VHH binders against q9y6x5. Designs and how they scored, part 30

Target 1, 379 residues: q9y6x5
Amino acid sequence: LPPKLLLVSFDGFRADYLKNYEFPHLQNFIKEGVLVEHVKNVFITKTFPNHYSIVTGLYEESHGIVANSMYDAVTKKHFSDSNDKDPFWWNEAVPIWVTNQLQENRSSAAAMWPGTDVPIHDTISSYFMNYNSSVSFEERLNNITMWLNNSNPPVTFATLYWEEPDASGHKYGPEDKENMSRVLKKIDDLIGDLVQRLKMLGLWENLNVIITSDHGMTQCSQDRLINLDSCIDHSYYTLIDLSPVAAILPKINRTEVYNKLKNCSPHMNVYLKEDIPNRFYYQHNDRIQPIILVADEGWTIVLNESSQKLGDHGYDNSLPSMHPFLAAHGPAFHKGYKHSTINIVDIYPMMCHILGLKPHPNNGTFGHTKCLLVDQWCI
Short names: E, the ipSAE of ESMFold2; O, the ipSAE of OpenDDE; V2, 0.75 times the mean of E and O plus 0.25 times the DockQ between their complexes.

## First folded at step 10 (VHH; framework vhh_surovatamig_d1)

Design m3 (at its last look DockQ between E and O 0.38; V2 from the best seeds 0.00; counts 0 for: pae O 7.1 > 2, grease 26.8 > 24.2)
Fold by ESMFold2, look of step 10:
Structure m3 (fold): chain B 379 residues (1-379), chain A 122 residues (1-122)
Amino acid sequence: as target 1 above (379 residues)
Amino acid sequence: EVQLVESGGGLVQPGGSLRLSCAASGFTFDDYAMSWVRQAPGKGLEWVADIYQDGSEKYYVDSVKGRFTISRDNAKKSLYLQMNSLRAEDTAVYYCAKESYDILTGYSWDYRGQGTLVTVSS
């Protein structure tokens, strides 16, 4: 029978939460499987870009989802709440569920993973839920397991997305030990429910399960604000995205806008597009604006004196606070193996290998994940 | 248009009590969790308490546990904070906040009112 894979994301799950909080259910999952303690994600360290990088193996400049808010200068299109389902934004890459369900006798299912409710290259996930944050984890899990058990052709690749601990990380900040402990305990209970449900349905023995995340979270403060209105009149530019990576479209001479911004704060780096550090792999796409502003960790770019968030993400992807983890269990994976680090783009070629799919050209390196897999020489 | 109108602040002595109120309009109040947040002079916002849409779960920052009680009346579209055993450290402008989170637009924590000043001074 074709191998099966369930990919689960708990949004904003910072890697060091595993060391600083108790996770009896997740630790049992890891004990019988594998752990990657540290996953280096892609810049910018935002939700949509990193979820699409996981399923395409591509840097943001290559898959075209370069932020949660975007502008395309050629078509004059804006990526927003109302048009995030426009295939135009997503069509620069082929996500793994599209490749999977185009194989003979295979389907894909999705419970709210970013992009799975979009017809990418005229192909939408075979079974999917339209995004709705009000739908409980239990309902998402019920749909995924129903599709895994009852579909013809069979579902061989499934995704499941959950908004926590990202939502609570923004609300309380990661340094609020009491509230984060409560939130993380609830997440561990959900992982316990997931494992028990898979066992009850007879799926556990033959299903490969990856539990991962897109990014971490850092503490913010009203004492760490960068006020753009103090440095430049807003009439000189169009603001495409604000914080912690601002995307600036000049309305006047670009050099003049750059010069007004470059000394705005010692806690912000200002880049002309051509000067963005090569290590970000964040330059070669028309949706990346002529000037970007990158705040230091824990700093917030604002237009006024207040911020709505006590924790945030999107910062430099070299920062450990931005990094998630990866855990996996199933017939493809070793038992009890811990690995220190992979790149988030490495997940895609590993998943393609597990599913027997030919990967599209990508930025991942299969060799980085070989030691997680039972069918590979890891010596 | 979302409107949040805080009231009930004032000057009190240490050990005293105040009851803050928030009148909400411009949204379906019953659909949202609500919070109280505060801002001490020259400091950033601090979360104080949360209450779920139906009032079933209530959470507090450690510094106010056992002294403050959050409540809501969905019929009146009102949020309350009963503050007992007040301390000098509780001096702040208190804001009522509507909570929402969306995967695309991110976290939002609307505290659009002017707040209500609580001053605890002996």
Scores: ipSAE 0.153, ipTM 0.619, lowest interface PAE 4.7, mean pLDDT 91
Fold by OpenDDE, look of step 10:
Structure m3 (fold): chain B 379 residues (1-379), chain A 122 residues (1-122)
Amino acid sequence: as target 1 above (379 residues)
Amino acid sequence: EVQLVESGGGLVQPGGSLRLSCAASGFTFDDYAMSWVRQAPGKGLEWVADIYQDGSEKYYVDSVKGRFTISRDNAKKSLYLQMNSLRAEDTAVYYCAKESYDILTGYSWDYRGQGTLVTVSS
């Protein structure tokens, strides 16, 4: 049988939720498969960038989705969640569903994974749902499993996306044990529904399933605010992205803008583009603005009269609170194996291997995931 | 036109109580979850509590749990916040807000009222 892979993302699922809450369905899934406890994601630790890194194996500077909000100074184009359908933003890389679909006798399916409802390199998934947050998980799951079970050519790669626990993490904050317990229980129940449906359809034994996330969540507070208006007049710059990593497009001399911001707060690092730390791999793209501000963990960059979230993400990708997990089950994976850490870009070459696809040049290291796979030596 | 009008704010001593009301109009009130949010001086908007459209579920920020109670009357198109054991840190403008959702920012609000000032001081 041709290999099949379903990639599932629960947005904003912080890795240590697994240590602090009960997940009977997910634990059963892990028991019969593998777990990576911590996945180091890419900087910035935001939704669109990290989801695209998962399916391309590239750092943000390389695949070109460098934030949830972007601006291209040459074309004067803007990118946002309400304006994400222009292939211009996605065409700097080739996502795995395109690679898969271009193979003979294969097709791809997607339920609201970022970028899947856009023609990338003139190719769009054979089966996909337009993004709509009002569509239930059940409906998304039903469509994906129908396509996996009854398509010609057969669907061999599918993606499934869900907005929780990210939305609730923003609302309640990750330290709200009562509310987050309720939210995470619902997530576990959805995982139960996924497994049950796959078993009912006879897909469970032959389908490889990866459950992961794009980032974690850190606790914020109204007592930890950085007000930019106290440091610089808004007429001196254009704000492309705000918190916790602000992207600044100066309207006056860049050095003057930098000097006004560099000492704005002891809880914020200010970088000229050329001085961005190499470890972020966040420099070599024209879509990265001339100045970026990086708030410390749990601090929020605000303008006057801004709304305050109790949780947020996008911080330094070395912070444990920003890290998601990865669990997997299927014929390609061992049973009952736990691994400490991988990089999020390592997922792409692993998926390519499972599907028998030649990977595009990427930043992942296949060696980091060998211990998860039954056909590889764990060295 | 959507309108939300808050009332019931005022000056109260620490340990005191207030009951806020919100009158809604211009939309189908019982189709939407509703929130109370507040803004303290020099701070951003903070979520305080929300209630499901049918009143079956209620949730609170940790700092007000056990002290505040949110409720609604769909027949009257009204939202309420009973505030007991008030503290100085509860001082803020309180807003009634219609809930909305965004994939990037999470739960938010597409409409809110003018607000009502609550001052807790000895």
Scores: ipSAE 0.017, ipTM 0.324, lowest interface PAE 7.1, mean pLDDT 94
ESMFold2 (binder alone), look of step 10: mean pLDDT 82; pTM 0.814

Design m4 (at its last look DockQ between E and O 0.68; V2 from the best seeds 0.00; counts 0 for: pae E 4.1 > 2, grease 25 > 24.2)
Fold by OpenDDE, look of step 10:
Structure m4 (fold): chain B 379 residues (1-379), chain A 122 residues (1-122)
Amino acid sequence: as target 1 above (379 residues)
Amino acid sequence: EVQLVESGGGLVQPGGSLRLSCAASGFTFDDYAMSWVRQAPGKGLEWVADIYQDGSEKYYVDSVKGRFTISRDNAKKSLYLQMNSLRAEDTAVYYCAKESYDILTGYEFDYRGQGTLVTVSS
């Protein structure tokens, strides 16, 4: 049988939730499969950038989705919640569903994974749902499993996306044990529904399933605010992105803008583009603005009268609170194996291997995931 | 046109009580969960409490648990916040808000009222 892979993302599922809450369904899934306890994601630790890194194996500077809000100075284009469907933003890389679908006798399916409702390199998934947050998990799951079970050519790669626990993490904060316990229980129940449906359809034994997330969540507070208006007049710059990593486009001399911001707060690092730390791999793209501000963990960059979330993400990707997990089950994976950590870009070459696809040049290391796979030596 | 109009704010001593009201119009009120949010001087908007469409579930920020009670009357298209044992740190403009979520911006409110000022001072 041709290999099949379902990639599932629960947005904003912080890795240590597994240590602090009960997940009977997910634990059963892990018991019969593998777990990576911590996944080091890419900087910045935001939704669209990290989801695209998962399916391309590239750092943000390489695949070109460098934030949830972007600006291109040459074309004067904007990327935002109301303008995310232009292939211009996605075409700097080739996601795995495109690679898969271009193979003979294969097709791809997607339920609201970022970028899947956009033609990338003139190719769109054979089966997909337009993004709509109001659509239930059940409906998304039903469509994905229908496509996996009854398509010609057969669907061999599918993605499934869900907005929780990210939305609730923002609302309640990750340290709210009562409210987050309720939210995470619902997530576990959805995982139960996923497994049950796959078993009912006879897909469970032959389908490889990866359950992961794009980032974690850190606790924020109204007592930890950085107000930019106190440091610089808004007429001196254009704000492309705000918190916790602000992207600044100067309207006056860059050095002057930098000097006004460099000492704005002891809880914020200010970088000229050329001085961005190498470890972020966040420099070599024209879509990265001339100045970026990086708030410390749990601090929020605000303008006057801005709304504040109780939880947020996008911080330094070395912070444990920003890290998601990865669990997997299927014929390609061992049973009952636990691994400490991988990089999020390592997922792409692993998925390519499972599907028998030649990977595009990427930043992942296949060696980091060998111990998860039954057909590889764990060295 | 969606409208949310808050009332019931005022000056109260520490330990005192207030009841806020919100009158909603311009949308199907009983189809949406509703929230109270507040903004203290010099600070950002903070979520305080929310209630399900049918009133079956209620949730609160930690700092107000046991002191505040959110409720709604769908027939009257009204949202309420009973505030007991008020503290100085509860001083803020309180807003009635309709909840929303966007994949790029995260948790947000697509509509809120003009607000009502609550001042807790001795």
Scores: ipSAE 0.058, ipTM 0.589, lowest interface PAE 2.5, mean pLDDT 94
Fold by ESMFold2, look of step 10:
Structure m4 (fold): chain B 379 residues (1-379), chain A 122 residues (1-122)
Amino acid sequence: as target 1 above (379 residues)
Amino acid sequence: EVQLVESGGGLVQPGGSLRLSCAASGFTFDDYAMSWVRQAPGKGLEWVADIYQDGSEKYYVDSVKGRFTISRDNAKKSLYLQMNSLRAEDTAVYYCAKESYDILTGYEFDYRGQGTLVTVSS
């Protein structure tokens, strides 16, 4: 019987929530499987870029989903919440569900993972749900388990996406202990429901399950705002993305725009595209704008004097507050093993190994995840 | 079109009480979670409280917990905030908001009213 994998994301699940809050169900999952305590994600630390990096093993500059809001200067196309399903944006890489379902006698299933409702390289996930935030976790799980159990050819790779704790992290901020404790308890209950459902349906023993996230969350404040309007007139640039990494397309001489911005705030770094630090791997794509502004942790770039958020992400990927975790359980994984760190791009070659797929060229390193796997010699 | 009309603000002394109301129209009210947000003079927006669409769960920012109570009447398409033991730091314009989650931008608050001013001073 072919190996099967379920990849689950709880959006915005900061790695240190595991140490700072109680997760009886997730801790039981970890105890019987593996944990990676910190996953170093890709810059920028935003939802769509990092979810695509997990499933392609590529840095954002290489897979082309470089932010949640983008502009492609060659085609004049804008990527937004109303235009995120155009295959044009996604076709610079091949995600794992496409590779998987093009193999003989294999299908892929998806409950709302970013990109799974898009026909990437003319191939859409074999079974999928169109994104709709009103659909309950239970309904998403029921569809995924139905597809895992009842499909021909069999579903061997499945994904499941959930919006929490990202939504609540934005609303309350990660340091609101009382509200976040309540939110995180609900998420732990959902993990318990997931495990119970898999056991009840006879899937638990032969299904590999990865529970991970795309990024963390940092505390914001109305006292930590960077007002661009105080430094530069709107008429001098087009704003492609705002915070915490602003993407600036100059309408006038680029050096003039840069000079107006470079001393705007001591809490913001201003980069010409060619000067973006190499460690970001965020330079070599036409969708990366000529000037980016990178706010310090917990600072918000605004056009006016207000922000709707008490928590945010997108900051420098070296910040521990931006890092998610990874937990996994199943026949491919050791039991009771903890690992300190991997890069988020390492998840893709590991998943390809588990599924017996040839990975596309990618930025991940299989060796970083060998100790998680029973069929590999560790050290 | 979505309309949210806030009322019930005013000038009140410390320790006093006010009840804010929000009349909603132009959307299916009982399908959405609702919030109160506020903007103090010279400050940005702050979330204050929210309530699930069926009224089953309520959440508050720490600074108002135990003093404020959010409620809703789905039959009247109305949202309320009972504000007790008011303090000077509660001075703000209060807005009623319809909550939505957007996977690209996160939590969003749709507020379109003028708000209602609450001033707490002697």
Scores: ipSAE 0.209, ipTM 0.595, lowest interface PAE 4.1, mean pLDDT 91
ESMFold2 (binder alone), look of step 10: mean pLDDT 82; pTM 0.815

Design m5 (at its last look DockQ between E and O 0.59; V2 from the best seeds 0.00; counts 0 for: pae E 3.4 > 2, grease 26.5 > 24.2)
Fold by ESMFold2, look of step 10:
Structure m5 (fold): chain B 379 residues (1-379), chain A 122 residues (1-122)
Amino acid sequence: as target 1 above (379 residues)
Amino acid sequence: EVQLVESGGGLVQPGGSLRLSCAASGFTFDDYAMSWVRQAPGKGLEWVADIYQDGSEKYYVDSVKGRFTISRDNAKKSLYLQMNSLRAEDTAVYYCAKESYDILTGYRFDYRGQGTLVTVSS
């Protein structure tokens, strides 16, 4: 009886790719469902923070995953690729899969969504895969569909994560039409395979499917570098994160460090923590460092070395280049409806509504998404 | 542990050819895409070409397209770059690189050796 939901993320899928490239399979999915053309994500526009915002409905300062690289001054802990599974980092929020599987007669499944291989509040996804980028999309999909079909208690919420087009966007840049066209065609074929697999297994008619992303991608260049070592001696600070939002922990008086940085480049804004713009909702967490440096779109902060990336993300969340899209299909959703914009935090209360879950306190607004849903009057 | 050893560079006249080799060890070679990158005198690193794990797809920067061919031999754990119709602007130190992607740190070119110098001049 309980409704089922599959949440899919294609990392780094910039919203305007839908207009600039051909997606026959995704367009057919949209035609029979709904599209949100632009999703305004959270600052900073990085992978871990935004994936956690989708599943908690919270801004980064509230859920505690404030970047892909973090430092907690109280505990002296570092968040990195070698320490990303410590529940300490994740426990400031309750993601939807935890709430879901604690309900009677429900479980959750996960194919590599950030955080699903971590025991958050002593609870790990009922079925999950440890993160491994070498595992094919087909294998991830096969595990998810097997769990959706065969589990007791039934899987009612499932997640699936895929690394493209983020990896290729970093490598080639979003303006490389030949390479990005090839990459995006492969992704469209995977979406076709997903729909075909769900139909073949008898899941398609009764499963709600959301296809979305965490952020977009902007073009970078060797002509747009900000050399931090030219502005300040490395002995004056500890570098927690570098680009495009640098996180600076002063080793000396922080006003002195700020003054050395404030005129470093006209293409970078330097903020004391208390001066970070309120619209970022990025201030009230101990993991946000005393000074941050925010590069302008397409600029890269470096330590006296050239950059090897031609595309990047993490910039101001008001930039259209940082915005993903959302598409959805299933019994909860209208057919053929297009919506212009929602906030990424709005996805959480919508998912809770679909699943019949009571949302935890969050920053999302259900009213922003109600026009997507068949059980709501849209005025 | 991971080692990449480049060879085959040298002095060549414009219009000439060279074949670069890279011997790889310390990782499962056929699980990773591989690339060639170069550094011209006084310049930053530039991506040149890459090849998929199984050799099925090959990609090139526009400036070398039609002149350079990347290849790999997974049994010998070796990467190659055939360089034809060389120009003065191809003068650089050439490095082979293991491509990797991590969900936290993103895309990177990993593990390069000392490189091999290619000088194109008369």
Scores: ipSAE 0.301, ipTM 0.648, lowest interface PAE 3.4, mean pLDDT 91
Fold by OpenDDE, look of step 10:
Structure m5 (fold): chain B 379 residues (1-379), chain A 122 residues (1-122)
Amino acid sequence: as target 1 above (379 residues)
Amino acid sequence: EVQLVESGGGLVQPGGSLRLSCAASGFTFDDYAMSWVRQAPGKGLEWVADIYQDGSEKYYVDSVKGRFTISRDNAKKSLYLQMNSLRAEDTAVYYCAKESYDILTGYRFDYRGQGTLVTVSS
């Protein structure tokens, strides 16, 4: 049988939730499979950039999805929640579902994974759902499992996306133990539903399943705000993205804008594009603006309009609070193995290996995941 | 057009009580969970309380637990916040909010009213 892989993302699932809360279903999943305790994601630590990094193996500067809000100065195009379907934004890379679908006797399926409802390189997933946050997990799961079970050509790669615990993390803050306990219990129950559904359909033993996330969540506060309006007049720049990493497009001399912002707050680093730390791999793309502001962990950049979030993400990708986890189960994976850490870009070459696909050039290191796989030597 | 109109704010002494009201229109009120949020002077917007569509579940920020009670009347399309044992730190503009979420922006409210000012001072 051709190998099959289901990639599942629970948005904003911070790695240490596994240590601080109970997950009976997920723990059973892990017990029969593998766990990577911490996944170092890419800077900035936002939803669309990191989901695209998972399926391309590329840093944000390379795949071109550099934020949830973007601006291209040459074409004058904008990327946002209301304008994310233009292939222009996605075509700087080739996601794995496209590579998979271009193979003979294979097809791809997607339930609301970022970018899956867009034709990329003139190819769109054979089966997909348009993004709609109102659609239940059950409906998404039912569609994905139906496609995995009954499609022709057979679906060999599928993605499934869910908005929690990110939404609740933003709402309650990750340190709200009472509310987050309730939210995370629901997520564990959904994982239980996933496993049960796969078993009922006879898919469980032959399907490789990866459960992961794009980023974590840090606690914010109304007492930790950085107001840009106190430092610079809004007429001097265009704001492309705001918090916790602001993208600044100067309307006046860049140096003047920089000088007005560089000492705005002791809790914010200000970088000219060329001075962005190399460790971020966040320089070599025209969609990165001339100046970026990076708030310290737990601090929020605001204008006169105040923030509505008790939790947020997008901060330095070295912060543990920004890191998700990865769990996996299936014939490709060991049973009862735990690994400390990998990079999020390492997931792509691993998935390509499992599916027998030739990977496109990427930033991942296959060697980092060898110990998770039964067919590889682990030194 | 969605409209939310808050009322009931005012000046009160520490230890006093107020009851806030919100009148909703322009949408099917009983299909949506509703929230109270507040903004203190010089601070960001803070979540205060949530209530389910049918009123069966209620959630509060820790600082107001035991003191505030959220409720709703779906027939009247109204949301309420009973505030007891008020403290100086409760001083803020209070907003009625309709819950929403966007994965790109991360915002959790799509509509809120003009707000009503609550001032707790001796």
Scores: ipSAE 0.353, ipTM 0.751, lowest interface PAE 1.6, mean pLDDT 94
ESMFold2 (binder alone), look of step 10: mean pLDDT 84; pTM 0.840

